# VHH binders against Phototropic-responsive NPH3 family protein NPY3 (NPY3), part 2

Target 1, 272 residues: Phototropic-responsive NPH3 family protein NPY3 (NPY3), of Arabidopsis thaliana (Mouse-ear cress) (q9fn09r205to476)
Amino acid sequence: DWWVEDLAELSIDLFKRVVSTIRRKGGVLPEVIGEALEVYAAKRIPGFMIQNDDNDDEEDVMEQRSLLETLVSMLPSEKQSVSCGFLIKLLKSSVSFECGEEERKELSRRIGEKLEEANVGDLLIRAPEGGETVYDIDIVETLIDEFVTQTEKRDELDCSDDINDSSKANVAKLIDGYLAEISRIETNLSTTKFITIAEKVSTFPRQSHDGVYRAIDMFLKQHPGITKSEKKSSSKLMDCRKLSPEACAHAVQNERLPLRVVVQILFFEQVR

## First folded at step 4 (VHH)

Design r14 (from v4 with G53S; framework vhh_5c3l_4)
Fold by ESMFold2-Fast, scan of step 4:
Structure r14 (fold): chain B 272 residues (1-272), chain A 122 residues (1-122)
Amino acid sequence: as target 1 above (272 residues)
Amino acid sequence: QVQLQESGGGLVQPGGSLRLSCAASGFTFSNYDMSWVRQAPGKGLEVVSDISSSGYSTTYADSVKGRFTISRDNAKNTLYLQMNSLKPEDTAVYYCAAQWGYESTLYDYQYRGPGTQVTVSS
């Protein structure tokens, strides 16, 4: 709507009052309120539309934190009111501004309701400076946990398994892609963390384990110093029976894989 | 069955720009890391740039860093290379290559296109 851009010129206090008045009067869809919040955030939060921008000014952090807290409090309760991408941008900003646990928890809960809408790039969330890793991998684990919690609630309410299976399949594909990307760019990714994240989606329906194989191979290539035990543990994430012929052809020539895994792949190829 | 077809090469003056494209078919493009590899006259193959299957990780050879940009469109099964500030030493046949995993490595099972000629001269 045309008025949405005009609202982005207001101070946060006036913006909150105007939006609250509009909501109280009714007649506006939750999606339109969501749009107003997104346009406001894009205008007022530095780097909001350019993900993973680490140029912040300490003098502005308190003001930005307050603004973000207010925007989160204004999110409509309707699931379809805001996109998963917008929620993740808010989450990235909350990490950058060092917002309190409550705002991050609410954002993570909402993202978990529709994690299947996210892209791999959405999950590449930069950690605060001075840590062991450049990217915040723990936050991604939290998002997966929230997704699992939300799908378990739907299962308990006798929702269709087919609907939940579709969402789970999309999240499995998302996380397989995330693990492959994070393995390339994050040299300090531990074997324990890689396995923990992969295991959270290991029971999700998949037509193929090619994505799992690619994530494992990427991790092994970037972490050549890991132990034989760690290589075996990582490789166990993959079901060799579910590999495509292309993946099998690659895997049987792959020096990074344990010999046991190569033998299993050859065996299952013969049985097929 | 599997095909990689490069296009966009040609003759350009030093300092000019070219955009190469590679159309892929016969395999699941989004499962493969993609590379641009070049071969200058009388020289061996050089990996110019790599891009991950999702498009979020890229690498560049030191010789082209800051001048070339690799990108991909998985919906269109197409790989791109934007080449700016071209130099005579960039003269080569440019090949599109597909790799199952990480940084481009030439294996017997890898796919490579027929190449497109780029000539940088006055």
Scores: ipSAE 0.364, ipTM 0.674, lowest interface PAE 3.2, mean pLDDT 84

Design r15 (from v4 with G53A; framework vhh_5c3l_4)
Fold by ESMFold2-Fast, scan of step 4:
Structure r15 (fold): chain B 272 residues (1-272), chain A 122 residues (1-122)
Amino acid sequence: as target 1 above (272 residues)
Amino acid sequence: QVQLQESGGGLVQPGGSLRLSCAASGFTFSNYDMSWVRQAPGKGLEVVSDISASGYSTTYADSVKGRFTISRDNAKNTLYLQMNSLKPEDTAVYYCAAQWGYESTLYDYQYRGPGTQVTVSS
């Protein structure tokens, strides 16, 4: 705890040597090593703790890349050694410093192991300047793909279905929330991309489709210029039978929804 | 049995601070955007601040921007409003309100609490 702050004052080479020595001698939990890495990153990487920082100062990008690469290489193998939030901050830094695909691939794999721990704000990753969108939606799609791949491997090995279903439910809730937020703030989000992301978690367990409805409604509100066909395709993502009474009450008054969808909701509400 | 209950109001001197809380029950708090709405004596309702269901997106009325901070804790089903640099014109009954989506109009709220009185003495 107290020594962690002291280690953050060291050069990266000396920090690596000290941490390696501690790990070799044993007696320290991987979680403590993870804490030391996070404190070091927070002190040495500009903007690491300030996720919305747009600092284009004259920084030594090559030095920052080397620092980040070294920290990623030092991550303990134990899954509980570092938080998902820390891994995502490292990923955001790797995008900002334009690190190689190797580091991003490693971080994405590790994030996929515990994606259910992330919050919506964690996934709002700014894209490099000059792209079509302000936020990097493709990187989020990659994180979801990693989660899906790893969960499918656990399912094949006869791991607990209940634990996997709980993780899937939490990720479905996370992505529903992400889609609602990104729809609000990203005006260049295409209907195709919105549907692609939503479909990746469409089979995951959910108690209701209220989150799906909220995401669709926000997308429709922020994208009033889309075609009637696009509105219909987006609305098909939700199962009207799985909407709560509260969501149904809102939806039947919602002029943004296609009329056919409103009629369908009214029909299913009556036959409950 | 939907319930929103505000607390934390009271009397404070100009330049002082107050922290309002709103406890929510009877609905899935994390699915609703939340707002703080106020009504000054003899005036209509004014939307003070909004926060998205996830807590990431916030908006503020020009009259309170830079002085007030809205936040929420979805695990505790609680909404907060940190009010700094209070002015006599901030004197009002403050209401907690729940809405579906990002509408900042009074007419889009599904649920509203009974309110808590904030009085900024001169």
Scores: ipSAE 0.370, ipTM 0.686, lowest interface PAE 3.1, mean pLDDT 85

Design r16 (from v4 with S54T; framework vhh_5c3l_4)
Fold by ESMFold2-Fast, scan of step 4:
Structure r16 (fold): chain B 272 residues (1-272), chain A 122 residues (1-122)
Amino acid sequence: as target 1 above (272 residues)
Amino acid sequence: QVQLQESGGGLVQPGGSLRLSCAASGFTFSNYDMSWVRQAPGKGLEVVSDISGTGYSTTYADSVKGRFTISRDNAKNTLYLQMNSLKPEDTAVYYCAAQWGYESTLYDYQYRGPGTQVTVSS
């Protein structure tokens, strides 16, 4: 809406008061409140919509932290009020501004409610300067854990298996794509971390393991020095029976795969 | 059958723009890294740009950085190359190519389309 643009000009305290008044009086959809929050964040938080931050900025982060914490506190409880992408941008900002653990935990919980809406690019979250990895893989693992926890609770409460299976299938596809992408760009990704993340979604419904194979192959190519044991462990993530004919044709010529895996694929391809 | 079909080539003046498209079929498009490869008259093949299966990693040859943008639409099984500030040295046949994951060893499958001609001249 046009008035949403006007609200973005207000101080955070006035913005909070106006939004609270609107919510109290009723008649406005939670999605409209979510839109107001997103527009406010985009205009008032430097770099919020930009993936790469200029590290020359040594602005006092206390003000930005306080503003972000206030915005998080104003998020409507309705799941559909804000996009998963917006929640992830808030999470990324909360890490950058060193917001409290409670804010990060609440954002992770909300993201877990709708992780199937995320794109691979949403999960490419830059790690703080220093450390071994350029991208924060641990935060992604936390989001997957939250999704798993929430899905198990929904299953326990007699929610539709069809709806939960659809969400799980979409998250499995998302994480397969994420693992392929992160394996390409993150040279310090450990075998243990790769397998741990892949295993979290391994029981989710999938008709095809082509995505799993692609992730494994990218990991193996980027990490040519891993041990025979590590190659075996990575390859166990893949069900050769669920590979497409195209994937099988590629895999049987793939010198990076353990010989046993190639033999299994050849055997199953012959009996199809 | 894997099919790759380029379109959008043509004659353009220096400083002009063109957008190339590549329609793909016969494979799961999102599982393949895609590339634009060109061959100028009397020259060898040059990899112009690569894009990952998800679309979030891109690379560019030094000769085209800042001028060309690669993108893909996985729902439409289509690869794009937006070419700006074209130079006479960009004159070449442009090929769409598909690779499983990375550029791989000699055993990995590679597919290429028939190519589309781009001519940059006054």
Scores: ipSAE 0.353, ipTM 0.685, lowest interface PAE 3.4, mean pLDDT 84

Design r17 (from v4 with G55D; framework vhh_5c3l_4)
Fold by ESMFold2-Fast, scan of step 4:
Structure r17 (fold): chain B 272 residues (1-272), chain A 122 residues (1-122)
Amino acid sequence: as target 1 above (272 residues)
Amino acid sequence: QVQLQESGGGLVQPGGSLRLSCAASGFTFSNYDMSWVRQAPGKGLEVVSDISGSDYSTTYADSVKGRFTISRDNAKNTLYLQMNSLKPEDTAVYYCAAQWGYESTLYDYQYRGPGTQVTVSS
């Protein structure tokens, strides 16, 4: 809508007052309010669209934190009011501005409601300076936990697995892709953390384990110094019976895999 | 239409050097991680090296580490492989391959070239 752009010119206090008045009067869809919030954030938060602004001015950080906290408080409660991508951008900003636990918990809960809509790139959240890792992997683990908790509650209310199985399959694919990419770009990713995250989605329905294989292979490739035991534990995440013929052909030639795993793949390929 | 065209292969003696090039067109080259993949006679595909489109980070198979160097020129849409201290075991058809961003799979390369033959023989 045309007025959405005009609202983005207002101070945060005036923006909040105008949006609150519009919502109080009614007649506007929650999705339109969501759009107004996203346009405001894109104009007023530096680097919001690309998480590229390493703002170390303490005064600016305090102002941005206050702005972000206000925007989060204004999010409509309706699930469809804002996109998963927008919620994740707000979460990325909350990490950069060091927002409190309350805002992060609310954003994580809302992202968990529709995690299947996210892309791998959305989950690449940069950690605050001075930490052991460049990317914040613990936050991604929290998002997965929120998704699991919410789907378990829905499973208890409805014995039909149709909707939940579809969402779980999409999240499994998302996390397989995330694990492959984070393994490539995060040198300090531990074997324990990789396995912990992978195990959270291991029971989700899948058509194949090709994505799991890719994630394991990328981890092994970028972490050549791990022990034989760690390689075995990582490879255990993969069900060789669920690999495509193409994945089997690749795996048989893969010098990074433990010999035991290659033998297992050959056995199941023969029986197939 | 996506196209990848390898060049620079040939016959070389053990201990020699070759430089392979891959000309890319039909896609935004800088958005894709690129790989060199080879297939020796009677054997399967082996990924020898890859390079990031964004930060130029590289990886190498243990068999070529220290001898091969992968590089790219995003302005020219070109991928390179500098091969030094070549061994008879390096004899293979070398393929240029592009990944479907971070959501691609290692064995299921979205784009591959026709390949260039490298023969290391005395």
Scores: ipSAE 0.000, ipTM 0.168, lowest interface PAE 13.5, mean pLDDT 81

Design r18 (from v4 with Y56W; framework vhh_5c3l_4)
Fold by ESMFold2-Fast, scan of step 4:
Structure r18 (fold): chain B 272 residues (1-272), chain A 122 residues (1-122)
Amino acid sequence: as target 1 above (272 residues)
Amino acid sequence: QVQLQESGGGLVQPGGSLRLSCAASGFTFSNYDMSWVRQAPGKGLEVVSDISGSGWSTTYADSVKGRFTISRDNAKNTLYLQMNSLKPEDTAVYYCAAQWGYESTLYDYQYRGPGTQVTVSS
C-alpha cells in the first residue's frame, strides 16, 4: 500500500489520530488497519521483526513502552484484523519494555483467540534477566490458559465441535513441539512445570500420542537427574494405546522410560 | 517402507556453493531429528549438522560453522543443506540420517540414505 509506508513516518500521536479518523469514516477493512499497525511497529520498534536483547537507556525504554501501549490500544477488535505472529511479537516487546499488566493481558487474550496459528518458534519468548530460566515458560502457560478458557466458552455457545476439535488438535501439536524444544534448550525446566503445561492440553483430540512421547523422551534425555517418581509422573502424560507402531518400537527399547510403561506398551501392542 | 534419498551433489570449485536435498517418505518426518553426516575418502564419519523435528534447534560442526545452513520443510518431507564457501576438505559422501531424538552414533541412526557425492576441485 502506497499510504501505509507514509503513515510509518508519523509520530505515534499523529499516527493514532490518522488511523482513528480512517476507521471512523469507514470504508477500510480491519485487515488493512492491522497491516498499518504492523508496518508502523516494524519501523519504529528496534528489533521488532528479529528478537534481540534490549540494552537501551531508561528514556528510550519509556518511549518504546508508551509507543507499544498505544499500538495495543489501537488493535481492531476483529479477530482476523492481525496475525497471531504479529500479536506474539507485540507480546515479546511488551516483556522487553516491561509494559503494564493490562497490555500483556489484552495481548494474551488476543493470542488465545487464534493460538492454533502459532508455530513453536513463536513461543520461545525470552525471560527477563535475573530469573531461573532463560525462556519465559509462564507466559506460554498463560497463552494456553486463554485458549482453553475461550474454547470452553465457544463449546457452550457454538455447536461446531469439528472446528473446535481442529483448533484443539493444532494447539496440542504446537504444545507437544514446544515442550520438546524447551526441554532441549532449557536445563532449568522443572518436572512440575513440564507436567503442568502438558496437562493443560492432555484432553485435546490427537491423531496419535507420538508427539507427547517425543516431548517426554526429550525431557527425560536432557534431565537425567530427576527422581524415579518424577519419571513416572512425566510418563503418565502419554496414552500408550495411542502410540504408532513406530513409536512403540522405539519405546520398548528406551532405557529412559520406567519399566512399567514399557510393559504397558508391550501389552497394548499385542491387543492391537 | 522408509526411504531417504539425497540429491544435489556434484563437482564444484573451491569457494563455490551447493544445495543438498533429502526427500523422506514412509515415516512421520516431523517426529524425527535429522542430520547431515559425511565421510571423506579414507576417513571416518563426521556429523556435519543436526536439526530438531520442529526446525527451531540446529547445531553445526566447528569445521562448517558460518558456511553451512541446515533447514527442513516438514510439509514437503524434505531436509536441506546449503553449503557456501566450499573447501577441498569438504569433499565427501554426504548422508541424510533420521533419529527419534535420542543420542546415537551414525550406526545407531534409525534411518540413513545412500548418500550423495560432493567433490570440491583442487
Scores: ipSAE 0.444, ipTM 0.738, lowest interface PAE 2.7, mean pLDDT 85

Design r19 (from v4 with Y56F; framework vhh_5c3l_4)
Fold by ESMFold2-Fast, scan of step 4:
Structure r19 (fold): chain B 272 residues (1-272), chain A 122 residues (1-122)
Amino acid sequence: as target 1 above (272 residues)
Amino acid sequence: QVQLQESGGGLVQPGGSLRLSCAASGFTFSNYDMSWVRQAPGKGLEVVSDISGSGFSTTYADSVKGRFTISRDNAKNTLYLQMNSLKPEDTAVYYCAAQWGYESTLYDYQYRGPGTQVTVSS
């Protein structure tokens, strides 16, 4: 809509009043309101579309926090009104502006409704400075927990098994990819945290365990100092019977894997 | 079964630009780290750029940093290399390669395409 760009010129207070009036009058789809919010956020929040931008020029954190809190309060309740990507950008901004837990909780809940729409880059959320890790892994764990809780409720209501299985398969693929990427870039990722996240999606349907193996291999490569016990525990996450022939060929030459795992792969490859 | 097909090569003047594409089929594209590898006449293979399966992590050879950009579209099973500020030294056959796992040696590539010729000459 042509008016969406014009609304982005307004102060946040006027924007809120105009949007509230439009919603009260009716006749506008929730998706159109969602679009207006996204265009407004992109124009008014520095670095909103480019999450790794350096915004040293912004000095009014309080103003940015109030703006973000107002935008979150205006989100339509319909889950199709905004994209998962937009919700995650709002969540990243809420972490950067140190918004209250209430806003982060609401955003996490909404992201959990459609986590299968996210990509790996969406989940790479920077932690506040001065912490032990560069990326906020706990927040990603929270998003996975929201998805799990909501899909379990849907399963109990006898919703379409095909749709739920498809969503779970997409989230499993997303998290396998996330674990591989975070293992590559986050040197302080603990074995316990890696395993905890992987286990949350371990029962989800997958075409193969190749993604799980890639994540484990990336973790082992980037964390050469872990104990033999930690290597064994990490390797237990994959089912060697579900590896593709290509993954098996790679794994049997992989000196980072425990010998027992390599022997198990060779055995199953022979039987297959 | 597995197929990698490069395109977009050709003759270009120094300072010019080319965009290479690699169409992949027969495997789950997003599970593979992808590379662009080149071979100049009379020289060995050089890894030009790597990109992770997710597309988030990229690396570049020192010879091309700031001039080349690697990207991928997992929905289209396609790998790209945007080449700007081309030099005569960039003249080579460019290969698309798929690597299973994290190891980045020339012998770790599972699949390679037939290559596309890039010639930078006045």
Scores: ipSAE 0.352, ipTM 0.668, lowest interface PAE 3.3, mean pLDDT 85

Design r2 (from v4 with F27Y; framework vhh_5c3l_4)
Fold by ESMFold2-Fast, scan of step 4:
Structure r2 (fold): chain B 272 residues (1-272), chain A 122 residues (1-122)
Amino acid sequence: as target 1 above (272 residues)
Amino acid sequence: QVQLQESGGGLVQPGGSLRLSCAASGYTFSNYDMSWVRQAPGKGLEVVSDISGSGYSTTYADSVKGRFTISRDNAKNTLYLQMNSLKPEDTAVYYCAAQWGYESTLYDYQYRGPGTQVTVSS
């Protein structure tokens, strides 16, 4: 909308006042408020839509922190008001500006409510400079934990597992894809961290384990020096019975896999 | 049945543009890294570009960097190659190919289409 673009030119204090007045008077959908927040963030936060390597001074960081905290406080409570992608961009900015734990926790909680809407690219979050890894894998683990906790609570309270199973299946697909991508681009990804993340979604419903196999294979390919024990532990994540015929054909020729795993695949393929 | 079918080839002038498409069926498209591979007359195969299953990692041959863009639509099971600033040396049959796993050799492609001819001539 054209007025949404106009609101993005306002100071944060005036923006907050105008949005609060609109909400108090009613008649505007939460999604419209969400759009206004997203447009405002995109215009006022440097690098919000893309990663930026500019190193600004402390005064700018303090101002950006205050602005981000105000935007987070203005988020409508309705789940559909803002996209998961927007919430993740706010989370990335909150880490960059060193916002308080309360803002990061609230954003993680909201992201966990609809993690199935995220794309693999959304989860490729840069780590702080000077660390061992280029990408922040711990933050992704936190988002998965939030999803798991909230889903378990919903399962216990309403017994409506059809919707929960669909969300779980979509998150399993998302995380399988994330693990494959992060294995390719992050050479310092440890076997322990790979397994820890994969195990968090291991019980989720899946039609096949082709995605799991692909993630494992990409990890093994990028980490040729890992021990036989580490290869065995990683391979244990996949259920050979759930592999497609194409995945089985690839796996039985895959010299990166432990022999035991190849034998299991051949056995189950022959029984089919 | 697995099928890959390229389209969008043709004759263009140097400096022109073409967009190639590859329609995939019979397998779980999003689980496979996809590539565009070309073969010029009397030459061997050359990997032009690769894209990961999720679409978030791409690689390009030095000969096409900055001119070609690979992309995919997993909901439509379709791979694309946008070719800009075409040169006579880009003349080749272009194949789409599916590879299991991370970065493949020319010999490791699981599936490959029949190809589409691109001719760049003055």
Scores: ipSAE 0.281, ipTM 0.652, lowest interface PAE 3.8, mean pLDDT 84

Design r20 (from v4 with S57T; framework vhh_5c3l_4)
Fold by ESMFold2-Fast, scan of step 4:
Structure r20 (fold): chain B 272 residues (1-272), chain A 122 residues (1-122)
Amino acid sequence: as target 1 above (272 residues)
Amino acid sequence: QVQLQESGGGLVQPGGSLRLSCAASGFTFSNYDMSWVRQAPGKGLEVVSDISGSGYTTTYADSVKGRFTISRDNAKNTLYLQMNSLKPEDTAVYYCAAQWGYESTLYDYQYRGPGTQVTVSS
C-alpha cells in the first residue's frame, strides 16, 4: 500500500496512534499492519537492513531501544502478519540496542513459529565484541529450541503431520547449512556445541544426509586438533546409508573421517 | 549431465570493468563451493576467488583483493565475478570450477568450465 510510506514519516507515538485507529476500523488485514511496521523500521532504524550499524551514541541507542520496543509491542498476533526475515532483523536490532529479555524472548518465540522460512544468512547474528566467536551461536540455539518445543506441541495435538514433517525437513536443511558456515569461520567452536545443535534436529525427516556430512567435514577440517573421541562423536551424527553417491565418493577418500566410518561407507556402497 | 558455462569475457581497457557469469547445471549447485580460476598466457593456474555453497564465506587472492567481487545466485544456479579497476596483468582465460568443500590449494577441481577470455589492453 502506498499510504504505508507516508506513515514512516511520523513520530513513533503518532505512528502507533494512527495504526491503532486503522485497526479499529476493522477492514485491514494483519499482513498490511505487518507491512507498515516493516517499512517504519526500515526507514527509522539506522542500518536495520544491515547487520552491525556501529551506533555508539548513548542517547541515540536509548531512542532506538524505545522505538524497537514499541514496534515489537505492536506486532499483530497472527502468524502470517510478518515475515520471518523481518522478525530476525528485529532480533538483530534488539541485540545491538541491548533491549530487555522480554522483547528478545517474544521475538524468539515468533521466529520459532516459522523458522523454516529463514535462510542461513539470517542466522549469522554478530556476537558482542570481546567474545571468542564472531557470530552469536547461543541465540541461534534458542531459536532452534523454540521451533522444537512448538513443533512437539503440534505433534501432541495430532495436527497435520505432512505440514509438520515438511517444516522439520526445511529446518534440518537450514541448520545443516548454518553449521557448515559457522564451522568455516569459528575455530573456537567446541565439539560439544556443534553436536548439541546438530542433535536438536537429528530426528527430523531428511531425504539425504549430504548436508550433515558437509557440516561434519567442514567442522573437522577447521578443527584439526580435536581428539579421536570427538571425531567419532561428530561422525555419529550422520547415517552413512543416506549419503548420495557423490557424498560417498568424497567420503571414502576423506582422511579426516574415522576409519570405521569410511569402512561402513565402503561396505554399504558395495552392497547397494 | 554436469555442465559449467562461463560468459562475459572480452576486450577492455585498463581501469575498466567486466562482469563474468557461470551457468551451472546437472548437480545441486548450493552443495558445492565455487571458484574462479585464471590462466595467463604461458603461465600456470591461479585461484582468483572462492565462495562457499551458501554464499556467506568468500576469499580472494592478494592480486585481486579490493578490485574483484565474487557472488552467487543459488536460485539461478549462477556464479558471478565483478571485476573492477582491471590491469593488463589480469589478462587470462577465466574458468569457473566446482568442488566439494573449500580447497584453495587444489587446481584439479571436480568440475570445471571451458573458460572465457579476458584481455586488458589499450
Scores: ipSAE 0.374, ipTM 0.694, lowest interface PAE 3.2, mean pLDDT 84

Design r21 (from v4 with T59Y; framework vhh_5c3l_4)
Fold by ESMFold2-Fast, scan of step 4:
Structure r21 (fold): chain B 272 residues (1-272), chain A 122 residues (1-122)
Amino acid sequence: as target 1 above (272 residues)
Amino acid sequence: QVQLQESGGGLVQPGGSLRLSCAASGFTFSNYDMSWVRQAPGKGLEVVSDISGSGYSTYYADSVKGRFTISRDNAKNTLYLQMNSLKPEDTAVYYCAAQWGYESTLYDYQYRGPGTQVTVSS
């Protein structure tokens, strides 16, 4: 809408007052309110469309923190009002501006409601300066935990099993891709953390374990110094019976895999 | 049947631009790291650029940094190379190549296309 662009020119206080008035009047869909919030954030928060920290003035950080906290407080309660991508951009900004636990917890809850809509790039959240890792892997673990908790509650109520299984399959694919990507770019990723995250989605439905194999292989490639025990534990995440013929052809030539795993793959290829 | 098919090559003036495409079929595209590899007349193969299966990690050779951009569309099974500020030294046959799940070497690619000619000259 054209008025949405005009609202983005207002101070945060005026923006909040106008949006609150529109919401009280009714007759406007929650999705339109969500669009107004997203347009406002994109124009007023530096780096919102892509996370970066080149402009890190302390005074600006405090102002941006206040603005972000206000936007989070204005989010409509309806799930469809905002995209998962927008929520994750808000979460990335909350990490960069060091917002309080309350805002992060609410955003994590909202993201968990629709995590299947996210892509791998959405989950590459930069950690605050001075930490051991460049990327905040713990926050991604929190998002997965939120999804698991909410999905288990839906399962107990016998809500559509087909829809829940589809969401779980999409999240499994997302996390397999995330683990492959984070293994490539984050040299300080521990074996314990890799396995912990992978195990959270291990029971989810999948068409194949090719994604799991890809993640394991990337982790093994980027962490050549891990022990035999660590290689064995990581490889156990993969069910060799669920590998495609393409993955099997790659895996049987893969010197990074434990020999036992290669033998299992060859055996299952013979039997099918 | 695995197929990689490059397109978009041609003759261009120095300083000009070209966009190469590679259409992939017969394999699960998003599981493969994709590369653009080139061979200049009388020279060996050179890795120009690499992109991870998810599209979020990229590599560029020093000779092309700041001028070339690699990207992929996993929904369309297509790899792209946007080439700007082309130099005569960029004249080569450009190949699309695929490696399953890790960084490729020139001799370890699982699949490679037939190539497309790029010629930069007046």
Scores: ipSAE 0.340, ipTM 0.687, lowest interface PAE 3.6, mean pLDDT 85

